# Designs tried in a protein design chat: miniprotein binders against Glycerophosphodiester phosphodiesterase GDPD5 (GDPD5). Part 4

Target 1, 371 residues: Glycerophosphodiester phosphodiesterase GDPD5 (GDPD5), of Arabidopsis thaliana (Mouse-ear cress) (q9c907)
Amino acid sequence: RTLHPLPVKGPKTVKLQLQTSRPYNIAHRGSNGEIPEETTAAYLKAIEEGTDFIETDILSSKDGVLICFHDCILDETTNVASHKEFADRKRTYDVQGFNITGFFTFDFTLKELKQLRIKQRYAFRDQQYNGMYPIITFEEFLTIARDAPRVVGIYPEIKNPVLMNQHVKWPGGKKFEDKVVETLKKYGYGGSYLSKKWLKKPLFIQSFAPTSLVYISNLTDSPKVLLIDDVTMPTQDTNQTYAEITSDAYFEYIKQYVVGIGPWKDTIVPVNNNYVLAPTDLVKRAHAHNLQVHPYTYRNEHEFLHYNFSQDPYKEYDYWINEIGVDGLFTDFTGSLHNFQEWTSPLPDTSKSPRQLLSQIASLVLPYAKA

## First folded at step 20 (miniprotein; from w4 with M40R)

Design ad
Fold by ESMFold2, fold request of step 21:
Structure ad (fold): chain B 371 residues (1-371), chain A 103 residues (1-103)
Amino acid sequence: as target 1 above (371 residues)
Amino acid sequence: SPEEVRKLKEEIKRLEDEAKELLRRAMYLRYFLGEYWLVRKVRELLRKLEQLIDEIKRLAEEAEKTGNEDLIKQAEELIREAEKLLDEIRKLVEEAQKILTES
């Protein structure tokens, strides 16, 4: 018999439920202020830091596998350029009215994509994890949420659906949106906002494409969110203007299909020379139509933080939560938002012992720390 | 005068080509950086440059029709202003590109 027995698993716990009493902490592409975006490690870090939702962007491989990846090209956040065997795979396509040249996700099979490694998008972020983590599939992302030690919601974006449907073959008259919803159902997701089923497996499905959201509404009652770009950008699929999609008439129409909007934060509060200006009435009008507002993206770095906040991200959170009145925040910095909310709006029951939490975190993290 | 108008048209084409290239670079940056404030400033200056190029084109067309030497001189002055604006835009685009992790 051994003198040093193996570690004993911690006691079983009932998973803590999703909080619904304060604005949602939404880990935009994971905790990517620290760890490269849309990787297992970034999502596990976000869960450790107390996020309510992990958020991802869904695109497709050449062979129709759903992947977690933001850009339609691999160039900016992977080491694809170092793979000489792929050098001839560079292409030029029209994307949202602009020619983009690069290595497109849908020109590579999943097997080929898995040979790549993720890097940080921004040079001013921590570069030490570059090259450590592969692209993950949407199913791998779903298992991260499923295996979390507490209830963690998911927030998938159906990214560039026009592009994906144009360049990827989908079986049986179906399309990219069908594959996404089928995968969600396979993992037990469903139910309207705040229903019993939803609270067990929380979900928001987001898109910039109104027709994708309407199409998906015929497939699932899961909550949907219409993303809104800057004021000059028409919708990807319908070419509708900002004025049209934020009109009272349009809100009355779209609320049949969505529970909220996800506008870029500068669309809500305009910016001039990195100073915020007077806010628009967009949040107030959305709320008048019973639409939630989850703006993107809250980033703590001085490269993004507006001068009004004096390099203090807590001043930004206070402004957006308490003055503007948003219902959720897409953040690259899960931990700072969590700390702000724990100090200013604490939840009634956080009584899990440190030992239980540490044991659960250790068990969860070890399988994902791959060389 | 016809030779001067021909030279103006060649300069207008060059300015248009450079403005299109800077616009493509700005939209590339916008796609990956979002509406980071420096990218927004670049887009505003490009709009101003487009208006300036359109005015240069109007002056060149009128000079061709009338033979008016003052219109040619006015167009040449605006070309110098357009080149100064191009240089400013180029510097800001290069600064914004430093935000992306180098490949």
Scores: ipSAE 0.106, ipTM 0.540, lowest interface PAE 5.2, mean pLDDT 86
Fold by OpenDDE base, last read:
Structure ad (fold): chain B 371 residues (1-371), chain A 103 residues (1-103)
Amino acid sequence: as target 1 above (371 residues)
Amino acid sequence: SPEEVRKLKEEIKRLEDEAKELLRRAMYLRYFLGEYWLVRKVRELLRKLEQLIDEIKRLAEEAEKTGNEDLIKQAEELIREAEKLLDEIRKLVEEAQKILTES
């Protein structure tokens, strides 16, 4: 009888927990200011730079595989136009009342999508990583969060669910929303906000589609966030105006299904001639309804940063955190926000083991030790 | 004259149709470019254009009711301002569209 030695469970290296004492740093499509959006490298960089959450847009391939990709078309952020074998795949569809012509993700199999390479969206960003990285699956994204050296939250968008459910069909009559939630459950996500289960695998599920958020409330107890577009944009599924979905009556309704809102920052604080005006009461009203506010998007570049901030993103962070009082920030530059937060609102030492302190010191010194 | 008011209404309709097309293009550009300053500027100018068109409509309706020729002249002046604003918006939309096509 060979006594197989019981696998000595090595000391469970307690991963650093998610912080909850300061506004969340949300890496919008990863560190996409530095590396092409929604790539493995952009997410790994955001994790290295100290993000609380990695954010991603969920779409589908033709064969019903969930992918991380923002645009409904491949034209802008991929090399699809260089693939002569795909030239006949260009289509025109109605997308939210607009005829969009392009290479739609749902017209390509995952195998075909995996042949493409991602490039930077903006020509003024670093182009050195263009063509290096493929489109990733939502399961690959969930693997990045799982395998991270610390607890990292995830922030998936149920993107364009109406369009996805029109063009993609799943076995057994499953909806796009069912497939997203099923995949999250497969990776052990769930639990109410700040529950013991949630704190082990932090998650917000976001959408611009109120009906999708209501629908998934029956499928998962995970916290949801209603994304809010500009003042001229209707909701994706209910065709409600900005004024309707930002009303106190609608907040009283939607708070049954969501823990917060993700508005566009320029609707919270209106802009004229690239100067911020007086802030609206939107954050105060959302907070009065016990809704968190996670505005999008904070960016370092001149093309995005309003003149009030003097090309200093730290002035924008200070304004939004300390004057407006937001609960999280979607940023393309997670490292900049992290550095600001570590300077102005450092996390209590009681959360850091001596080994974690040493690893942080090492990460701060390593960039300078190679010079 | 009733004919001058009719002509103003035709010009107003042209401005509205052009503004709607530019708004459609601006919404498309916003989807891909997000909060890019050109897109924000286009949307700001489109709101100014909408307000200007509404004032032109008001003047044309009041001129139709009163027969006041001075209101027709005021509406024609604001139409010339609206056309300049449309031309500015078109240029910015075309510039924003190049960012998507040159990438």
Scores: ipSAE 0.434, ipTM 0.735, lowest interface PAE 1.6, mean pLDDT 90
Fold by ESMFold2, last read:
Order: sequence, then C-alpha cells, then structure tokens
Structure ad (fold): chain B 371 residues (1-371), chain A 103 residues (1-103)
Amino acid sequence: as target 1 above (371 residues)
Amino acid sequence: SPEEVRKLKEEIKRLEDEAKELLRRAMYLRYFLGEYWLVRKVRELLRKLEQLIDEIKRLAEEAEKTGNEDLIKQAEELIREAEKLLDEIRKLVEEAQKILTES
C-alpha cells in the first residue's frame, strides 16, 4: 500500500550564522551613508555589505501601527511639506520639555504616512535617492531580517515612549512597549543573550528610557541595551543624571536586566573642537560589571570624523576596537566597517575572501529568486 | 543712577530673548542632526551665557538697591562679554544648520 506524503522537505540551504567573536557591525538606520535612512533599500544594502544587525527606531502612526522612523516629526526626512493636502496638520507639542512644531507621526494614519517619501538627512550625502522610498512598518522591517540569505540580527529602539503613550490610544490599556514586544513575539523573537533561540533570531532592544526597559523586562528575556545621551542630558522619563546612570552602583543595578549600554561615542572619548581627547574609563568600568558597550555613531564623512584620524575611517575603527575595546559599533557605513573587520579580525573556519563570500551569497539567493 | 539701571534691565531682557531663541535652535539641531560635538559646544556656551546673564541680573538688582555705581560698571563689562559669547554661538549654530538637507 502507498503511504501518505511525508511533510514538506525543509530548505535546501543553511544560512550563514551570526558571528559572535568580534565586535558587532550594527547598521544604524541601515546603510544610510548612501541610501536614505530607515528604508527597505538601506537595510537590504546593509545586509549585502555584511552587517551583523540592522537597527531601527520605532514610533507609531495615529492608528497605532508601528513604523520605522527616527524623528517624532516628518519635516526633516520626508517630503511632507510638498503635500498641500496635509498643510493644516502642523501641531505644537511638548517634547522632552521643549515645544516642537511640525508634522508628528502620531497625527497621521499609516495610509497617510505611506504617501510620503524619504529623503537624506544630511546635505553632504548622496541625494540621488531622495523621494524614491516610503516609510516602512516594523513588521516590514522584521520580514527583511527574516527573509535575508543569512542570519541577520535586529536592533529596534523604543523611541520617545512617553510621547507615544501620551498621543496614541492602545486597546485594552496596552502601552507602546507592549505593542513592540507583542510584535517581536509574533515574529518568533525571544530568548536570553547567546541562548540557542537568540542565536537563530538575534535581537537587542534598546531605549534611552530606563522605565521602558524595566517594563519590558517583565515581558521578555530578550537582551536589552540602555542608550546613554550626552553628559548634560538627564534621562527623559526618570530625570537621572549622566553621572548617576554611569555610576558603578547603577551599572550593578541594571546588569540584572540589560546586557549593555549604548553611549554616544563622544562621551566615552571626549571631543574639543573636533579633536578627540584622552578617553574616560567608561568602557573599562562597564566591562567590570559585565556590560557590553555599543557606542553610536561611526560616520566616515569629514563633518563627523574627528581630526585625529586624518580623514581615515580605518584609523577610527582601529582606535575604537583595539584601543578602547568596544563590543559593537553603530555605523552609517556598514561596508567600510565590514571591510576593516574582514582584513584585521577574520573569523576562524569561516574567514572567506570577499570573492568567496559574494559567491556564497549569490548561490544562496538565486534559488529563491524566480519570477 | 536710575537711568543706568533701566538701561541694564533693558539690555538683560534683550540678552535673555536672544539666548532663548538660540537655545530653541540648538535643541532643534540636537534632536535632528546627529552632529553632537558642535551642538554640544553650542549648548556648553549657552549654559555659560545663561550664568553670565544671571550674574548681570544680580549686579543690576544690587545696584538698584544700593545705588553703587561700581556695580553698574561691572554689569556693563559682563554685557560686553555676553555679546561676544552670543556672536560665537550664532556662528556655530549657523555652521551646524548647514549639515541638514534643505527642504
């Protein structure tokens, strides 16, 4: 007698694993040195260039849909001003103690937001892609990582949670943080740092708001990272000083629910007139408390690259990786950091030439691209 | 003199108004640019200016209370220092603004 068909066979190829033996390459808002930030194209380019993690900022639309977008207003990175049908939608709200006037994300439905197009934030970057790409949802971002030809981690930031919770109504008394964690779980994310589940779907959840991280620590064991602003900026939700949140006592407290900190790199190594000064002991102290350090933001342009590095981003990478000893780098320039790491810190048993890697990627992609 | 104190108070208000506008612009730039070293310098100078304005206000208040003309001269000197600081802050804010993509 003929047996019933067996279950459908699994995939024909195995994805390349996430590396965990050298500092993480974190594509800050995608590869946005070339392609406008937080767009599908910027994330796909970062994946092709070899990033370990794609990073995004999560805000909400009026109708409660999570979107990938950095600013609470649409003014600076979209063409909203050219949409005359929206001209009466400007509003003024208090944002972190300052009145901001503009087109706020939570005053527009997803349908309205999808009519907008993204542009480059910085005038000195490539402007050729302005107006080509829409705002994407958090779910669209998650599918980009899921469908990648290799294991690619995600690094979502819970952005402006006080503002979002004030202006967006969530059914059943849910908070913005609940929506973010629910969406992550819907896509199979979970597991503590370096667990088997985490290694299959790598994730860091980041925020500048300590209360958001504490809140989600009761919802998920996924690794969390506390972002740290400039030395003069108190935390937005708890009004704690930089000195307090970088103290040894505070590090000992937060290590129970975060795996690391994400400070602005100029607070780790102070800067005067665009020259770096002597480094602080922040990284060494964080490491003494078993906290990783993932500073932001490494940018190759002379407007950002401190003069000590002589317009050579490789000198900056060498300094931060080998002298300062950071564990991950938020970069706008995925490719240059990847090339530096491939030449200076090749992975054991998986170190491949750029040609071998490109061939491997091509062989993994072609079977899934048909009509 | 009462006239000198009145002029000091008028100057203090002008300095406060200009400082407030520059602070608004600096916080805007901080939020949207990601260029923090230059914006950080602007914010440091704004804090210095705020302290200077507060000291000018204290001198003007004490001069009004006591009639001490030396306090008026001290306040006038600090006003000159505040003007130089305002000029420096304006130039840095304009420099930082240039890195935004235009509308």
Scores: ipSAE 0.210, ipTM 0.613, lowest interface PAE 4.5, mean pLDDT 87
Fold by ESMFold2, fold request of step 21:
Structure ad (fold): chain B 371 residues (1-371), chain A 103 residues (1-103)
Amino acid sequence: as target 1 above (371 residues)
Amino acid sequence: SPEEVRKLKEEIKRLEDEAKELLRRAMYLRYFLGEYWLVRKVRELLRKLEQLIDEIKRLAEEAEKTGNEDLIKQAEELIREAEKLLDEIRKLVEEAQKILTES
């Protein structure tokens, strides 16, 4: 019998750090312009395309497992309707004052949810991947970021917390927000914005619910972002108006708990008949209170791209980055935004080969070289 | 006059029912497409339609109380405006619905 020595591992490799010198590229539900939203494949594609942050929405299963999923009902982005064994699971609940009927995430166990397959939300997007990918858990999402070949930040949303807390019970008097923060801590997330710990594992925790962000401020110093809906939509938890939550007084209050706001871009620059109008002062006022602004959602398709930009998403990026001055962009088209940023605000990189540089340049100018 | 008021109330009920259905469709579209400018436009037009319907109801109630025929004619004019707006909303809801992937 012989004794074999244990393998010796070499020094740990150091991953390429998060850039902080240009607006953040935030892969809204992954690179979902191509691959169905909130899937492993969409997040891996976004990482490959150069995103700074992968962004997700967190809801709960019936058995209290955190999942990556945007809508409180499964109807529009899954094949739940084709699962005849679930046909009797349709329910009606009050959601923020509206009765919504559908297949709610919290009426299904994780095992049941894993039987479903994700589809594209929009008919004009690539449909070839429909039915290929399952719903993933928040822990699966965290491992995608952990295992990335570079430092990639995460941007989880505490989604519909009033609804989740009404319909899912947690042991020990814990609530939905507790489970989100516990899971983040389990994976080593923490630290204030730009701290050494944060730079190692970058994170923004976002929500439309101010009370959820205030609550978790007692649990973690991780940076938080208040999401802001349309001008007519009050907050889901406190029933506060858009005017109140975007007031200077409210910014002075909420900046104790958040580092930024995430408004819908059409509330920053109003739209009439698909033309942008003069911008509001919202970004300037947020910046005066030391709040970042990360608007949502930048989409390349003509259905979303306002007529002023002549169907050229680069004109939209130029306007929002260089004229409006936003600090990050929630995009469904990670690669499109990345190519624009590499063209107009490149980061130093002396390790790229001449062929890699030429390919990068060609990708940035291709729209202008076509007939 | 009583027959005209009765007909106005019937038309108001029809407009209300159709507006409620379009509102339900718009709420589902907003929930899944909330950032789409057509959906925002549909919601703005639905608010205008609701305001028109409320004004028509007010005129019909006052005409019933007073017998004022001029209020009936005002209500009939607003009904025609509401029907035109309703048709516009239906077309926009159908257009917006087309962007969702079928099941």
Scores: ipSAE 0.245, ipTM 0.639, lowest interface PAE 4.5, mean pLDDT 88

## First folded at step 23 (miniprotein)

Design ca (from ad with E35P)
Fold by OpenDDE base, fold request of step 28:
Structure ca (fold): chain B 371 residues (1-371), chain A 103 residues (1-103)
Amino acid sequence: as target 1 above (371 residues)
Amino acid sequence: SPEEVRKLKEEIKRLEDEAKELLRRAMYLRYFLGPYWLVRKVRELLRKLEQLIDEIKRLAEEAEKTGNEDLIKQAEELIREAEKLLDEIRKLVEEAQKILTES
């Protein structure tokens, strides 16, 4: 009689919950300041560095597989130009009223895209990880968040939905937006903002396309965020001006469908000759309509950090958190923002798991253990 | 003279062709950089350049109709301002281009 040992289900160690007491740290394309954007390694790094959310851009392959990739074309952030077998795939399409020539993601199968490798976007960033990592699927991204040692939120963009729906067709007449929401549901995402269901799997769905956000409001109760581009850019789908979509009348309309806005930071606080000017009333007005404000993008480098901050990212964080009063920050440098927040607004000790204490101790000891 | 007006039209065309190329480069940079203050500044300066080119065109057309040599001199002065503005735009586009990893 072989006594099969009953699998001792060890106590399911409760994962550390999402913080909700300070502005959200949002890893814009992962820790892409250190590692090439939208790679498994960039997301794992952002989770290690203490991000609240990992952010990603959703596009499609030719065969309708959802991928994590920012650009509609592969030219600048991949090695596609080295693949002679793809040289004939270069096309020109209208993208938001502009002709773009390149290797479009929807002209390649997932199998073809998986042959490519990602490189850093910016010349002044660390190039050591260039060519190491492939493009990942949205399902692979969702597994990273699932398998994280703590609760990590996700922040997927429904990117260029007009273009995706033009060039990609799904069985049964499903839209790009349907495929995004179906995939999120498959992984158990849903519930209203701050609901018990949401707090177990935090999610914001973002888009520059207000019609797509309105459309998915009928498909999911998950919170949405309207992204807002520069003051000279119309909306992707409705051709509305910046002034129209940032008006009080439009905030009263759109708050039925979204919980917040994601404006470009340099529209909230205008810039002249790399100096910030007096802030607009945009954050104050959004808050008066009960809309959160999650500006993009905070970056540590000299090329992005305005002269008022004296090349100190902590001065920018202090200004945006304490003077402007934002509800979250899209950052390429999750670790920098995390260190600032742990210094200025530490989470209550009851929230630190023994493993986080051990990881903080390990991060303090590791520099000395190599000496 | 008809020959001076012809030269003005050739210079106008050169300025227009260069402005179009700088706009193409700026839009490419705007695509890959996203919203960026330097690229915004380039687009603002390009709009000023377009307005200046339109005024030069107006003066050249009026000079062609009237034979007024003073309008030719005014157009030549505005061409020098347009060239100075083009040089500023080129420098800013080249500065923004250095942000991207070489292909």
Scores: ipSAE 0.625, ipTM 0.832, lowest interface PAE 1.1, mean pLDDT 91
Fold by ESMFold2, look of step 24:
Formats: structure tokens, C-alpha cells, sequence
Structure ca (fold): chain B 371 residues (1-371), chain A 103 residues (1-103)
């Protein structure tokens, strides 16, 4: 899983379009089951493996540069602890009512962050790439999608917006959300879900913060997804309960701002003693309100697979796609999900002429019509 | 006795308050934790603790209604079991917090 060369750009040609006929393959932080999360290499691997969307978490540096990074602290997925020049940068901040001690992204300039190297989050994953790749900016992430040899969508999360707005200042009274939308527009993103513009540059903007999604609805018509945490976690910005934000009344309200929800998969299908239980009605109710459901996170390792699936990720995909009926899957393992879908729900070959397609259809139907 | 029932109700409240705080810690740490199964285990234990607290409440109310002091003794044994669960949850949460602060 070495770094591959960047795609060669030739004369303008028609790129393969985004598929919209089966659940979306969403490369959660790239193909990070294999390559460290949120890196160019992880995103390029996900694109090679056939992902529909590359997904990122957006935070800010001290100097207001949008970066692709999941944790507000650098400690768990970087080598920051080995950088003695940064040893005095460890800080304690109140984050959602808890004191967290660590190296926070907003205490480092982009130049300082670029000196760090990414490592795997889980010790049981492949460690061979640790230390090989730097933190990338949101703009670098966007260029990866732009330069892909096919149409690949992006799925940026406005991450920790309350925290980012507390610790980073932008000129002209701009907010973190403003910078995210401005950057998307700079790279040509826009348009409502399934519009011509959207299909050329597909995008979902996600957040756990409902007010951030409502705020940006005044700035862009791009489709938005409300992320939903565990049943015990209120929203960070509005302090609303899980029961409230998953109510039918709230779905009727929020559907004017979002196209879907991204719930933690354990709130859809509860787990006890590593066995899945009967599913809740959450997906059915979301669909009744015309909301898509893109749960997170599908992981292949035996540490994450339930006994019902016999440690087989294909059984998990079959359950979630064909029994539960989700519309997209946030996966750490792009390739395994892509292979499953290619084997079980292959896309039509649209390279055939209209006459060839009609002949193929007629040959399948005609014998039964005679009987 | 009425005084023993009052003391049980005070213990129930203490257990509930500690459980709520541990829930808040566990769910917050999820944003930073690598091992997803650890967070799932904490949630399983918290559900079991809540069920146990509900049973302790039922026994305390029954003891108040009937004056049956054997129900107080049963509730006190369940409080010991609830404290064991609370200690296990606290240990898991503290180990997770240590990972985040010591990295």
C-alpha cells in the first residue's frame, strides 16, 4: 500500500459518473483500515478501490487553515509526542464539560502541523505506514477529488464547530462554517441534491451540530446530513436530546435543511454481548420523512464485527443493505464494501448502444412472454 | 424502619448521580478512543447498572409500603452489586482517559 503517482492529466474527456442506483460507498477518513486516516494515500487508495465518496473531518489550525483531521487533539494519530520542540505546547481545555489535556490542532500553525506524521489509530491495524504521511489541508483534499480519473464525491464534516469558533478567529467576523462553505465554493461545489451541478461534483456536508447546518443553508443549497450520536448524548450546540432530534416532529422540521441523517449504527440496531438485537424503527421513520440514512462506522476487524455475522464483513453488509435498507455506509474498508456490491448488485454496462441494450432486454423478457 | 428506607433512597440518588457522570464521560471519550468495543462495553454495563438501580428503587418503595425489613436487606445487597458495576465502569473510563492524556 505504497504511495501511488498522481493521475496524469490529458485532454478534457468525459469522466465516469457517480453511481446513484445502490447504497453509497463512503470512504470514512479514506481507506483507513489499511492506510492511516485522513491522508492523501488513504484517499487515493479509496478512489482506486471504487468508493463513491471520500469523507473527511474538518478542523482548523492556529492560523485559520482548514485541515483534514478527526480528533481535536493530535496525540492519538500523530507523532507529536516525539517532537521535543513542541513539548511545551500541551494544554488543558474544557471540551464539552470535560477537561482534556493534549496537543490541540488550534494551538499549532499549519507550518507546525505539516512537520507531524500520521499513524494508525488502532494497534491491531497495519502499522507499516506509520510516520509516512503528513496532515493535509481541506484544499489538498478537494484537489484529490478534482483530479480523480472518475467523478468521486466528497463528504466533509464541520467538526467541533463550537470549539473551533471559540479558539480560532477569522477576519471580518467570519465563522468556521463560513470558511468551510467559502472553500467549497472556491473549488466549484454547489447545487441541490441530484442537480446537474451536484452530479458533476457530488457533495454532502455533515455535522453533529444542527445550528451549523441551518446556518450554512443560507449560504449554499448543497445537500446536508445531520449526524446523530448515542441515545445518551445531547447535541453540543442546542443541548437537544436524542429522542427529540429523532422524533417525527423534528424530522418534519429538519428535512427542510437536510437530505438525510447519519446515525451511529448501534442506535439503529442495538447490541448486547456482541450480538445484534432487533432493529429499531429509525430507518423506516427517516424514510417516511424522505430522509436518507448513512450510518457509521462499518469496520471489518473481529474487534468490531458482531457474532451474528460469524466475523464475516460480507454478512454485515448484506444485513445492513438488504434487510435494514440503509442508503449509504461509512466504511473504514472501502475495498471490501465495493467488492460486495460489485458481486451482489453490479452496475449496468452503459457503454452499449441503445440497440444493444434493447436486444439484451428483449432476450431476457421474450422467452417468458411466449410462455 | 423508616430511617433505613430514607438511607436507601439517599444511596439510590448517589448511585444515579455517579452513573450519569460516568455515562457523560464514556460517551465523550468515544470521540477520541480507538477501541470501539470499549465504548460498547461501557454502555452495556451502564444499562445493567440502570436496571439494577430500578430494582433497588422498587424494593425500597415496597419496604416503605409493607414495613418488611427483609426487603431493605435485599436492597442493600443489590446496592453492593451496583457499586461493583460502578467500580468496573469507572475503571474502564479511567483507563480510556489515561490513554488520551498519556498517549
Amino acid sequence: as target 1 above (371 residues)
Amino acid sequence: SPEEVRKLKEEIKRLEDEAKELLRRAMYLRYFLGPYWLVRKVRELLRKLEQLIDEIKRLAEEAEKTGNEDLIKQAEELIREAEKLLDEIRKLVEEAQKILTES
Scores: ipSAE 0.012, ipTM 0.450, lowest interface PAE 8.5, mean pLDDT 86
Fold by ESMFold2, last read:
Order: sequence, then C-alpha cells, then structure tokens
Structure ca (fold): chain B 371 residues (1-371), chain A 103 residues (1-103)
Amino acid sequence: as target 1 above (371 residues)
Amino acid sequence: SPEEVRKLKEEIKRLEDEAKELLRRAMYLRYFLGPYWLVRKVRELLRKLEQLIDEIKRLAEEAEKTGNEDLIKQAEELIREAEKLLDEIRKLVEEAQKILTES
C-alpha cells in the first residue's frame, strides 16, 4: 500500500486544535500495529487515524545525533545483522547491571544508522513493510508534528539516559538531557500544561529516570511524565523500588516536577493465567495527588488481549476508560482507539442544532431535575 | 417548628439549584475541559454531593412529619458539608473555564 503524505500547508489555514476533554490517544511509536515502529510512515498513519499525540523514544548515535529508536541495540527491529560490513561492530556493555551483547546505537554514526532498515517487532503483525523505512532523527520527528494538517502533540521519551551519558559526549559539558531540551526549544516547544503556548504545540516529556525529569525541570516548564516499570524493576538512575516510587510520600514529592505517571498497565490491574484481576488503588492514589495516569501498552492482538475481553479491543478500552478511569492510553493501534472514542465520547459537532445540543446537555444533568 | 422546616427547605433548594448549575457547567465544559482526570474529579464530587442532598431531603421530610428538631440540626450539619463540596466543585469548574476563556 502507498504512504499518504501530509499536505503542504496553504497560506492562512487554521488547524484543528488538540482535544482535551477525553482520554488522550497516544500513538505509541506510531501506528506500529500496522507499520514498523518509530518510522515516518507509522507517524503519518497515526496522524491520519486521529491520534492526539505521536510518541517516540530518543537515543543517540555515536556522533551525538538524537534518533527515534526504542531499544539501545539495533538487533530486534532493524536489518543490521544482514549488513556484513557491520559484522565486527557487535559489542558487550554493562546495561543496568547486566552484560548485554548487540549492535548499540551509540557505536554507529548517523550516516551508518541511515543505511539500516526497520522491521516489525512481532512476527504476527503485518510484515509487508519490512525493510522499507530508515531510522529517523528527533528533528525529523518534530517536523512531522509541525507539518501535520491539525494540531498534533508529541510525547518524546528520554530513553536510557544513564547509558547515553556514559557512552556519548557532547561539547561544552552538555548532557543527553540538555540536547533533548535544546532541540525541543529550537522547534518552539515550551509552556506549562494547558497554557496557550502548550495548546499550540502540545508536549509531554517522559522518562523512567526520575533524576532526568528533575534535572530538566530547571530547563523547561513543559509537562513531564514519570514512567514506571514492572514491580521488580528499580529505577535506573536512583535504584529506587517500585514500592517507593509509587508511595504516597513519593507522589507528594514528584508532583512538583511531573503532571502524571505512565505505569505499565499490568501493574495497575494484575493478571493471572491471562485474566485480569481486581485493580489496585494506584490510579485512585495518583489522582488524589493530582497526577494523571497514562498506562502502556494497549495492543489489539489476541497475543496481548486478556481473556476477559473476548478478543475485542473495544471491551479493553471500555474497561480502562470507564471503569479504571485512566487519562490517556499508549496504543499500538491508533485507529481502533480513535473509532471507539468517536463512538462512545464524540467531540462536539458544529452541525448540531441548538435544540439538539440543549437536549443532550439536559439529559446529562437529569438526575438533579427531580429535586 | 414549621418555620425551621420552611427555612431548611429553602436551603435545600438553594443547594440543589447551585448543584444543578455547577453540573450543567461541568457537563457543558467537558467538551472543552482540560485533562480528563480533572473532569473525573468533578464527577466524583458531584456524586458525593448528590448523596448529601438526598440525605438532607430525607431529614427535612422526616422533621416535617414528626416535628423532631434534632433532625433539623442534623440536616444543618449536612448542609455545611454540602457547602464545602460545592466550594471544591466551584473552584475546579472556575479554573477550567478560566483556561478556555483566556485562550
């Protein structure tokens, strides 16, 4: 199938604004249920499908260029193994206390990385686009959002900052975090959550590393989200446990620096034998501290859907949106989530008559009319 | 007394009218409100307020039937709790509306 490029902006056009009245549709690495992750095509498809935010992971090349790529090694989602000229570039490094062997992003220049092609992460996904698309830079990602025909937010992750700062050096004592914020500012991003500036160019900066989020709070007022891994995984930078970083005391501390948390959805609602169990109180406690909750990752395939949902992703969306009450969803399937939200919580339609609109408002407040 | 019951009914109607207005504004503004969790918090507080109003109405009706002044005092205490909830809801709705009008 063909790529659907975004139209070139005409003079004096007005872009459709970001919706802020229903949970955010967050295109996790683009529409990667269909098109290989973190590619221009996956992001353009997500924008076409109606996403609120396009989401990316930021790592660095050897020569210090910020790239959109999820794993610190190239092995799983690129054709690097088929490039015989790179066969001697495999290395072993300590990553969070584990020796990891692979083709690391920071061992290749951007020029070398651009020779590689992206492939689907899961064999049960559509394979027809494997080998068609290169790794993109963070600047290329930013131009995709800028050039969209409507206001589309961005959701960049400062990925593996301890590892990046160990292996990549920037001039003038700059850190990986500095480069990310500098690039965002170069493209006009800034402003606190829901400010006028933020609404024109929406942004969440995410990381698993609390110290990276605290550090950049001195550089930008842009909204930040603390990502939270499995219950067994300590933070990479501070070696803090899941229990510590999800405690009420920690929420009271970190809310000075973040607007929300992004936990793995299976830590919010535990799973046993592929059935969801009773939910924890994590979302309620986060909300009590005025923290949003944007869990990851919602995937439509039966390999990921729990039996409670009967292979119907709409049942999963209904459960998470209407029973659990999350504020945003990281999805690999932008289109299905968008369709669900358009059917169950549509945005205002300017074609509705005043009488029709008033009738809908009245029906929503009816419980108080009897008194 | 009949006078105290009448004043209680006036306070109930005032609380009910303000709750209906705040709910109407929240339901209208949800097309434009900020983050979804703020809208969810307003809905939670409104459910609590509805429960208080229902209990206040129950106490007022029983006080009217029996003439029991202790029920009037209980209703007045719940009215004070309802005022606190209304203040919380009002602040949330006003902040959301300020964001939209100053944009």
Scores: ipSAE 0.000, ipTM 0.134, lowest interface PAE 17.3, mean pLDDT 84
Fold by OpenDDE base, last read:
Structure ca (fold): chain B 371 residues (1-371), chain A 103 residues (1-103)
Amino acid sequence: as target 1 above (371 residues)
Amino acid sequence: SPEEVRKLKEEIKRLEDEAKELLRRAMYLRYFLGPYWLVRKVRELLRKLEQLIDEIKRLAEEAEKTGNEDLIKQAEELIREAEKLLDEIRKLVEEAQKILTES
């Protein structure tokens, strides 16, 4: 009688779960303060630095492959200008009522885009990683989150959906939004906010386009976030004003489709002469409608950090978390926010055995029990 | 004169419409991540322009009520300052747009 060895199901090492006890640390394009934006390295760095979510902008190639890239043109953050074979690809298109001239992502195949290399957007950031990393696909990004040592959330933007649907055509008449949701479903994303399915694969889908968020509400139960631009910018698809989309009437409408808003921080707390003014009621009103508020973008550099904070990003985090009461922060500096949160609001160490916790408690109480 | 006040109101409206368009363009430059320093400078100048436009409006309304020709002259002087400021803002917006398109 051959004893077949029972397959030792090695302990399914349960990945560390997403925290839900403090505001979300959202790595805006990864740790892009340190490493060029939307690169594999920037996302891996953000995961190492303790991010809750990795954020990415979804665009399309000419052949309809979803890519992680912020700008509709390649000019600023790639070496496209060095590629003489692409010099004739420069085009001018209407983008939200503006003529943009550049190398548009949708004028290049994925194979062509993969020849390019990313550089830092800001000259005052570390340039050492310039030209090292390619543009990644949305599937490569989803693979980074899947293969992370812990549960890491994802925060994809359906970026410029009007422009993408104008210039890219998918078989079967599928929209850009369909492709984003299909790709998310392929990787097992879905479920309502805080559902068992969601907690295994945390996801927020964001867009500046209300119609796209309404449209995808029929395709997925995943939580959505309405991004809100400056007070002077209309919505991308509905041409609504800032005042309209931040009204209580609009919050009552849009809360049927979204779980929160992502406003620009300087619209929540207006700025004059690089000083923050009195905060608006926007966060209080959003919370009164049960909408989360995830402002963008927190940055450590002097160019972005208002004088009230004395060039100390921890003072900015303290203000936004404790005085304004935001539910998440889009940051270019994931490590700085993580260090602040671990210092001020440490997560309970669930890795400690009950015996280790009891021994620590006992060590804290023992000096007082002998008096 | 009622004609001078009408002309002031037309010039105010032109300045407001141009300021609104330049603001839209500046916000666009922000969205496409034009040089932050340039966008900031454009916003500072636009706020200065808005203050000038408000003062021109005040002077025009007071001139309409009082018939004081000196207020019309003051408004016309501030319009000339506002136009210089608009031209500076336009140049900065064009420069920023050029940086975005030539990079």
Scores: ipSAE 0.024, ipTM 0.468, lowest interface PAE 4.0, mean pLDDT 88

